# Ledger of designs, part 9: miniprotein binders against E3 ubiquitin-protein ligase makorin (MKRN)

Target 1, 323 residues: E3 ubiquitin-protein ligase makorin (MKRN), of Arabidopsis thaliana (Mouse-ear cress) (q6ids6)
Amino acid sequence: MSDRILCKFFVHGSCLKGENCEFSHDSKDPPNNVCTFYQKRICLYGSRCRYDHVRAASNLPLSSDSESLDRSISTTPSRHLQQQGDNNDGDKSSNVYCIHPREYPICSFAAAGDCPRGNQCPHMHGDLCNTCGKKCLHPFRPEEREEHTKECEKKQKHIEALKQSQDIECSVCLDRILSKATPGERKFGLLTECDHPFCIQCIRNWRSSAPVSGMDVNSTLRACPICRKLSYFVVPSVVWYSSPEEKKEIIDIYKAKLRSIDCKHFNFGNGNCPFGASCFYKHAYSDGHLEEVVLRHLGSQEGETVITDSIRLSEFLGGLQIF

## First folded at step 7 (miniprotein)

Design m69M (from b0 with K69M)
Fold by ESMFold2-Fast, scan of step 7:
Structure m69M (fold): chain B 323 residues (1-323), chain A 81 residues (1-81)
Amino acid sequence: as target 1 above (323 residues)
Amino acid sequence: SKVTIVVTVEGDPEELKRIARSLRFLARKLGLKVEVRIETDGKTITVRVEGSPEEVEWFRMLLEILAKMYGAEVTVEEIES
């Protein structure tokens, strides 16, 4: 119950484990804590790590120069290299090197929120992040500051979106979608071409319905139950949107995930995909080539020629009967 | 032009109330003439839907989804008008 940490990937809509995630998918739980593996330089996840990557104060210069012992023996590293007569008139320098302030680690306690030593701490405290309230911004690493600030703002926006989505009802069952009984049911099914809200169950059940003979099954089931606008894909989302830009972001993230998966219907060029250019899955030939996208002109009922959606080459050359 | 169907939905009283609420909402959203009556036994809803053949079939599909979700049984009778 205690010490449950909000899943970093869930906050960004990128969690691969979904409902089986061992970290919290409840917006009330605290966000990611400081990554101790990054502080020890052994974190294997890099930017995908669920904990905040902040460099803690490494207290001890305990590594004696193990490298100096390894390099003591070779007096001449050259065999059969002749240099022409450039002479270096260099002084035997009082070789001064200093550790750049950029390399100094920040206090791990302050980076996690509160340092018990406060202003008396011997370690460098990071600057305050206005979004998360932690002293986790390194004064001398502007790129890391910018990365943290951007990611922290994304987390906060997603948490606010989740809060704002709590009262949205499904247009079919009228239940508040995020209040449903099971985690699998607490998802929206977004349609690309309209803004009618549906829970994932209702829109999937619509898509799997059996209409009576005489209705076009494919077009009917891919139409919105309310407005009839055609959407080939149902986009699962744990949050709703308040703007067209937010909607596009949700859809684009989902498209990017599916674009890495080969389309079963396209079957490496040996089959025909009914979704064509609207397909979110990857249309690649067996040699790795991507299918070309072609624009198609359709005649309107008013006799005007209308440029419709981009179509893929398989739709153009396949002799398809579909408009 | 107009077709009328009468649909009988049988199931649990609490689930039927939820189905009736959803059907009334959908009828308003789709601009359809729909009458939803919960019978005195509390175990049956009678739904009367009037509209074009396409409109009536569309609404029937929505009704079937709701019934399936809540474990209710649907019986449809068509009355031409």
Scores: ipSAE 0.590, ipTM 0.884, lowest interface PAE 1.3, mean pLDDT 72

Design m69Q (from b0 with K69Q)
Fold by ESMFold2-Fast, scan of step 7:
Structure m69Q (fold): chain B 323 residues (1-323), chain A 81 residues (1-81)
Amino acid sequence: as target 1 above (323 residues)
Amino acid sequence: SKVTIVVTVEGDPEELKRIARSLRFLARKLGLKVEVRIETDGKTITVRVEGSPEEVEWFRMLLEILAKQYGAEVTVEEIES
């Protein structure tokens, strides 16, 4: 309920909503202003409009509109048959306008959760969002209500994911990842091919390690430090996952983000990307067309022909910044 | 063939306790023969790692990462065995 806009039906004693009414049942609150859309004859709310649909005289009377009634002083009964009755009632244009309900601005303080002016606020207060508990839903803008609800649900899912991720420890340093000192350190590094948790620092340090001569550098640095499963990319995330579907969503969002960024190694067709088909970055030619997957790749063996230097995986991840 | 390395890790006593905990966890998780001793001065850890050259090198890489994470200094000595 907006406490600052007087209920039209309450004024006439016909409102049956009581405490559930969206508008004020306090006679000290001002009524809505005159409807601007009705005077333009474009108001589609009709009798459901919360603003006044009233008629007004023209602000500029017609130049020949001076009231000249009956010039003749003598009344004589006419024998002439007049077929024209008072049936000349033309469509008289109404020129009364008011601000449409959807054009009223919502109170920014109430929308942020707490309005210091309360019921005395001159601005319209929105309806309560059941997800965030703020008076941020405009009574007359259903599209904005739906957008807020969608964004609010996403935020609530994120908060829930953060709560569920609080006790996840890095498999290397054993610190609770989301309890680290700085926000920049409170990130997971997801591997695509296994579910071992790592903080972003430990897995990046692994990927940038220098094995001594005699180890397969390519296999070692792409391998999970715990299970040795090979993953080409480390996916940074501020939350962990509770299902394969959630993991896929995190990875797909990251892929989509990188797919919008031109690959520096592909260089619009002038270079060769060591990751080929496994690259998350955009492989586009100078004319904007995309490299065709499979038919233009360097080879079929992962870790041998497509990715020739596993240390280079850290370059893509070390250079990536998120705001 | 089996090789053995002895690694000396020097740093802050409280951070060395975290390093020792992580090293013991990783040794068990990877199935490696590792002995971790915190010396009486509380400022030094001695780590003895025994295994194949590949296993020992894998564990050394993990130890270096842990030392970097906690700001500790690492010295590696290979022992003939």
Scores: ipSAE 0.674, ipTM 0.917, lowest interface PAE 0.9, mean pLDDT 72

Design m69R (from b0 with K69R)
Fold by ESMFold2-Fast, scan of step 7:
Structure m69R (fold): chain B 323 residues (1-323), chain A 81 residues (1-81)
Amino acid sequence: as target 1 above (323 residues)
Amino acid sequence: SKVTIVVTVEGDPEELKRIARSLRFLARKLGLKVEVRIETDGKTITVRVEGSPEEVEWFRMLLEILAKRYGAEVTVEEIES
């Protein structure tokens, strides 16, 4: 009876709707289906679409927006480029069109799972993807096949991580985080610099605590309650990680989301952001120019060791004032 | 300098058991000298924390967020020297 589709944003730890989400935040529900609207080039949600976007023409230099919202099937793309080398004695109706097989689109129904026409289908069926079980791999586009395989494996790995995350307990309250009573409470608060698990509520409560005299408020509240490593941002996630690579992907998705939001501390260049180069928010001046981030080379003549670090221009200029 | 505080936590008996479990776990994890006792009334736990002022304050902060999570009331008393 589970008609619900697993929210892909929930799986990637980036769903902003929480309890109000139209899709399932239960790992037991099936993952996103292929977006048939995207295959017809009529999907209006882009990267926010909850269905998988499978491309039939990703290797062609085609515009994403040159056609109307719905392409008529009666105006099937002219997959035939006419080559007229023999203008003489042309009674022979032999097909003079020469298109490389890589330019043929794959069947969108087979790519979505199963084609109702089966072996009788006039369109090219993709090869089976062993990860998702869909016939979505173009036989003649190896670059597209490789791209799909990587993305598909990543999605399945996240679904596996969601299932493996079910027994993880908060280091403070010791509750299983994904088993909390309220769906909005079933989130991890990841710290960038350590791997101690916290539910979003406990780590946010720590960040909003009021330490009494004798403690540095700024460093105390941004420190991990267990190991004291400093992390400027708490990353909300509905899935835990099993590797540093998985953790980085969760953090990068969240960073990408925040990069579209103007930083209140930077205030269009009129303020100073305490997070500097570590800030996830957008540092833009009032004219739209972005604050430049420069690569900082740190090294010593002795030992011949160098460290390359990313630093904001404002931080670099501040360093020059010390001298 | 060594400081000792006594914290009284009052609340629901089932929630207090969860609080006591979490406090004992955190004390072990942080390597702090902490005694957690559930009183005979089942509605009060008494927590004795001994350490440096910084260590004691750190643990008090953890205790307070935990108590807030489970809707318990916290009263902190320092032991006079």
Scores: ipSAE 0.654, ipTM 0.904, lowest interface PAE 1.0, mean pLDDT 72

Design m70F (from b0 with Y70F)
Fold by ESMFold2-Fast, scan of step 7:
Structure m70F (fold): chain B 323 residues (1-323), chain A 81 residues (1-81)
Amino acid sequence: as target 1 above (323 residues)
Amino acid sequence: SKVTIVVTVEGDPEELKRIARSLRFLARKLGLKVEVRIETDGKTITVRVEGSPEEVEWFRMLLEILAKKFGAEVTVEEIES
C-alpha cells in the first residue's frame, strides 16, 4: 500500500504542479501530517507548507522569533541550519520561568487527535475544533484559532466535494473523471453557460477540432458538445459542484488566477480581445494601469425594458463608430 | 437534405467497446440515427450516421475525439444515397 500524503494545495484547489506534484492528488489518501517545523516555530514556507501547521508542545519553551522565519520562503538547507544556529546563539539560556500563556505550546498528541495521557497530561491541551475534531485550537492565540477554523472548514468542504464528485462521468467518454489512470486526467472542464460534465481532455479536444468548411469554426468550438450553449472559457477543476453558488466559486477562483497574467489578445492596449469584459486575463496597458469598465444600456424585445450591461471602455468607444 | 456517412474505427478490442458505448450514448442524447456495429474480427467498428449535414458533422467531430482518446484510427466515407 502506498503511504502517500494528500496534497494540501490540491485540497484547496490551488496546486500548480499538476501530475508532477510530490504529494497525492487522490482524495482516498490521508490529508497532511502535522508540520514539526511549524510546531517549533521555524517553518519557512508559511501558507505554502504542505504539512498541517498546528501548534504543539515543545520540550524547551524558548522565546524565539519564529514568526519572522515562518514568513521567509526559499532558502537552502545550509542557510536554514546557519540561520537556526544564529537564532540559537541569540536565545540566551537565562532561566526565565515566567512565560505568558500565549507562549505555551499546546500538546502535540491532543492536537493530532488523541492524547494517550488524557486529562492527566502535563501539557496544555488545545480547544476542540468542531470541524476536524482535534484539540488543536490554542486558548490564548485568537488569530491562530480564526486562521485554523477558516482553513479547516475550506479543507473539509473540499474533501466532501471530492467525495461527491467521484461518480461523475464525462458526457463524451463516459469515464468516471476522478477515477482516471493518471492524476493529470482527473480534472473536470467546466463550461460557464451549462452544466454538462466533461473531463478536461475531451472538452479541450473538442475546442481543438477541425469542422468541415461551412460551419462557423469559432461558434462551433466554443459551443457545448451536448447542448450547443456558448462558453468562452473552459475552467479546469478537480471537483464538481452541487449548486450554482459552488460553480461560481470555482469559476471565480480560476478568474483570480488568470487576472495575474497579461492577455495576449489585448496586447497592452494595442490589440482587440474578443472576450472583452468577459475575459479572465489581465487587461493592462504598457504603463501598468488597468482597462476601465463602463456600464452600457441595452434594450430588450419586451419594449421599454432596459438592461444595464458591463463593458470595457475600449469596447464602448469602439462601438460608437458606425461605418 | 439528409446525408449518410459510414465511419470505420480500428483499434484495440477493449477500447473499441468503450468507443461503441460512448457513441450509442451520444447518439441517444443528440437524437441522431446512428448504427454502431462491432465487426466479427473484434478490431473494427462500423458506424453509420444519418441526418442533416450539420448533425452528421457534429457527430463525426465527437467520434474523432473518442477515437483519438482511445488510440483508434478513423476512416470516413460519405455515401451517395
Scores: ipSAE 0.666, ipTM 0.914, lowest interface PAE 0.9, mean pLDDT 73

Design m70H (from b0 with Y70H)
Fold by ESMFold2-Fast, scan of step 7:
Structure m70H (fold): chain B 323 residues (1-323), chain A 81 residues (1-81)
Amino acid sequence: as target 1 above (323 residues)
Amino acid sequence: SKVTIVVTVEGDPEELKRIARSLRFLARKLGLKVEVRIETDGKTITVRVEGSPEEVEWFRMLLEILAKKHGAEVTVEEIES
């Protein structure tokens, strides 16, 4: 059995390689592995590395005890480089600089979860991380401990979400979404206005359908196939949600990604976006300034003015209706 | 204004079982009057859908998506109820 390591970026929904990823996109594979390149200080990926960056003792290869070269030369008399005439009166055995324990690597086996030598290991073992259960926290590097704890809690939350999502079936094809044969198909397509689960392929196929009846094509294809609630965007996700707060987080992350991309329909002010204020893409003019979002006002029964909705100026001036 | 369609879906027996399961689930969940029958040859499903034009078209769209996903051939016949 070859151990596959769960892709760090897949767990966070950020993996761009899909089926071509060198790491596992199966939540059953181990989530954490220690970066040996970082231990040797040769990792070029920095914070983008798929392995955990911990200061751990390097694993030296113990291949062949027979690499001794033949030595048959005569020994020269022992000499020592003591210069007893030096005016510096320095003791060569005195260290002026003390190596702080912060510079000592922790045991790589203990940091990876299991040290074969246990408490008898000659290397320093890190402190236990209560989230991952590994002795990976360096006793003398509080900044690294805090960084690990925060990142570890985030990873374990996503791994737990993946596990909780394993049995969710698509409402159309009834397949367990995360168990589909093709890894690229193991994604949910979230609708913003309802909680019906769909795999990304089924909901995209619905959006691409051609109604032949007298139905409104625009509203029909934007409606949930089950409850008919309108959602303009299908939000891809590698995990499902267990609360409205988790759903909002997934949607907000996707919105943030799209907000950096210029809207093709808005076309720098030269076109009209049918989604208006609901559009997730960036509405910027050619000079770089953003389209103004204005609040709609309604008069109350008491004569007070109530601001209820935000609207793009293009919607307001173009006579477009908001939902 | 009630209409009826009869849809014939032809394909691989194992894929047709998956289609039939999904169609029966969707019919119950949507509260639509739908009859799904796997024919004795195991290579054909006959689906009868009765309802308003919108209801019938909605279900037909779902059926077409499922058939395409499973590599099945769809033939639709409209009949008056």
Scores: ipSAE 0.678, ipTM 0.917, lowest interface PAE 0.9, mean pLDDT 73

Design m70W (from b0 with Y70W)
Fold by ESMFold2-Fast, scan of step 7:
Structure m70W (fold): chain B 323 residues (1-323), chain A 81 residues (1-81)
Amino acid sequence: as target 1 above (323 residues)
Amino acid sequence: SKVTIVVTVEGDPEELKRIARSLRFLARKLGLKVEVRIETDGKTITVRVEGSPEEVEWFRMLLEILAKKWGAEVTVEEIES
């Protein structure tokens, strides 16, 4: 008996919780159950939801509460403008029994795998998804079928990539990264500019090393230990990537998380951040004012200007000070 | 100019085997001239690294990380060449 459901974000390499995650980071655990909140139209997580979003049977309630929670008036004479309850105005050709088939939910049992009622089920069964083997594709909603097929194919591809990630060794210590003793140690440290794998500890230790005074500390410590390509940030991940698109997704999610956190090096304008415009952290002054990003001008003739890049003012001034 | 360093790494025999394996892999991967010898006592490794000052320092930094990870003690001496 498996203890839990496979973490959707771990499968996609974007889970930031590590050992604190409430879902499984073992690729052998089942990759999701049907999301009951989505079936009730109340799921607030969207693409971040840990469970499968399937349109289920029409008997599931919608999340709706009375707007009359706080009535400060016990009696109101001559009020006629009230909440419209169920008003049976007769047959408007859009009554309960006259809904279009595309609005009818599919059987939740068939959508979750196999329906015990088979062909005798009173609910409409979805069409078979070739990727997950479940009857979860709505016959009359082609857009939903396309969305499920894309998500399901991506999910299975990511699970396969997770299995491939099990044998990936750190380029420094040669340990299989996902097989380390503690969950906190089972993390990759991704470099943005190359594909050499490192465990988080080895790449952090490299970044914290003290080279002799004859070497440029900044270029040495920000370079990949193997290929020397410069990457300003180490991106932690609990899974390796199988494509450039997956790598970009891991990096972008990490960037979005750090953008809400104040940069220690910038120190509210009292320090200088060596990463400038490449910094993932928030560069805000003590009054909450954000550091200005400027467009870079490259040596055009007068009357002709080319804007080729954007930089932060701190990086621009730091570069100028070097000269 | 070409420099040579000799590094002595002392520690637990099983941990030293891991260090030696990693150092040999890194030497091949980086294309550096490195000789890694596990001494007969099983408790010391002698590492000879030859190259430019930058190449030798780069490899020394990697060696220090591996030694620190597995609790080994490092002693470095430089040989003129």
Scores: ipSAE 0.675, ipTM 0.915, lowest interface PAE 0.9, mean pLDDT 73

Design m74I (from b0 with V74I)
Fold by ESMFold2-Fast, scan of step 7:
Structure m74I (fold): chain B 323 residues (1-323), chain A 81 residues (1-81)
Amino acid sequence: as target 1 above (323 residues)
Amino acid sequence: SKVTIVVTVEGDPEELKRIARSLRFLARKLGLKVEVRIETDGKTITVRVEGSPEEVEWFRMLLEILAKKYGAEITVEEIES
């Protein structure tokens, strides 16, 4: 029933399989499932596994049965306390060491959502995660609990954003963006200065258009096709936003990604970037030093100083040298 | 200061219907004087755009994006309004 479990790579916008994916790309399907193969140390997919990897102890825990003094020794094939014929004397002591509770694995059924044994289960049940509703938080592994909670909240937020984005249409082609035929087409192209929705293909095609001679190519192509507000970058996103805060988060994540890539126009200080302070790419000199962003100051005729915006140092110096 | 263009869009009948729908929406949204006609052959759309040179060129760029997306061919003729 793997087709009913939400693909974690789809939730993060990184699944390459599209319609051929074995797991669900429907945000209505359950997002979290515990990988039992990982708990047994036999999962072959590693970071590509679509089930949640919850840590388990390497050792089998001793059954804590305050209800019984006998751990069904005669029922198991392992009669470790009475090996018939293995020892001449029964004086061989098996050392029993206390295992820290941190080393006990949590119940896989409870961690997956529902344990059929409930409160009568002999295995340790994890604490309830309020985000996914599963008893998957290990009581004695605080770093693991924190990591799960953080990842689970991120997944749920993304699933909610996908649900809210389903009916958004491109302002140019009028198709529902997330319903397009191919995964590469199921992306929004966000503009920083306006809220008009576009699919990534339509807005990129606008940016690559050739206006007739006599139009300012740069201002035309950087303008929103609908409202004409200028935005220098098209921000690809698999979700739309419901608030300015959500929009800023999407833009900041993309900006952070581009900040790791050297700007070709800045060319390590040897070139000039037309986007200046609005550039999302990394403006670094050959020694690795980052270009400084400075405040733009305008002086009025009456000596009043007006601060209008922030600019890159190279822009500030270039402006001062055009005397 | 007003110019008029007539754009002929040729392509697949089903894709042309999508193009016509989008063009009518964009014309209304942008407040432009645009007439979109699907010809009787079902293989051609005739689009008449009237406005300032900038407005007409803006709409032509949008039309070209839609045509490229849906595999249609465009012929642009400037006419006397």
Scores: ipSAE 0.671, ipTM 0.919, lowest interface PAE 0.9, mean pLDDT 74

Design m76I (from b0 with V76I)
Fold by ESMFold2-Fast, scan of step 7:
Structure m76I (fold): chain B 323 residues (1-323), chain A 81 residues (1-81)
Amino acid sequence: as target 1 above (323 residues)
Amino acid sequence: SKVTIVVTVEGDPEELKRIARSLRFLARKLGLKVEVRIETDGKTITVRVEGSPEEVEWFRMLLEILAKKYGAEVTIEEIES
């Protein structure tokens, strides 16, 4: 008897199974089923796994011994109270150790939401995560708790964004963008300077259009089809935004991806990039150092307030204009 | 500098209904004087666009995007308004 669980890949706009998917493609269905196999380091699906990969047990310093035996992991060992100290002057190493609670693995069933053993469980149960409602926070691993909390909040925020994005229509074709036939089509194309929604295909087709003579091609194609505000980049996204802060996060994630790619227009310092400081691509010279940012002071000489502005060298020296 | 174009869009009847809906929405949103009619054969849309040369060209670009997306054939004739 299976409850319907929200498809992880549908949430990210990448599910290839469509109607044949064994998980729900309805954003109203509950998200998150923790992969217990991953917690035991035996999940065979890797990135294809539809369950969440959460690390409840940490065995990091000792890689599983390569080939000798398939180690069945036993329960948490007894701690300090069983240590015995004797005046035994012998050549033997003590087999009794004090084990810190930090070293105990957390119960994978409680971490997944429900432990069938309840209070009778011999394993340590984690503290409740207020975001996902699961007992997955290790009491003695603060870094692991912080990491889970951040990722859990991101996941819930993303699912909420998907719910809020379901009814957004493309301003050109009027289709509900997230209801399109293929995963590649279920993407928004965000413009940085306005809030008009477009599906990725329609805005890319606008950018690829051929205006008749008499119109400035570059400014026309980089203008929003509705309001004419200029945006140099089209930002692909599987969710829409409800606030300027959410929009900035989407744009910043995309910028971070493009910052790893060398700008062809900058051409390692041998060319001129028409986007200047607004360029999302990497402006690096042939020796690997990044383009310098020129700082200038704006304000009255007699004024107590001084405003500092940042300009890239290409903007300062070239007077770059998008025509 | 007022210009008028008449655009004939031919294609699949269901796709043409989608194109007509989008064109009417865009005309309204852009504040352009546009008439969109689906002809009695159900296989042809006639679009009449009036405005400045820039306004008419802007709308033509949007129409071409929609026609290409839905596999429709476009024929444009400029007429004196």
Scores: ipSAE 0.674, ipTM 0.917, lowest interface PAE 0.9, mean pLDDT 73

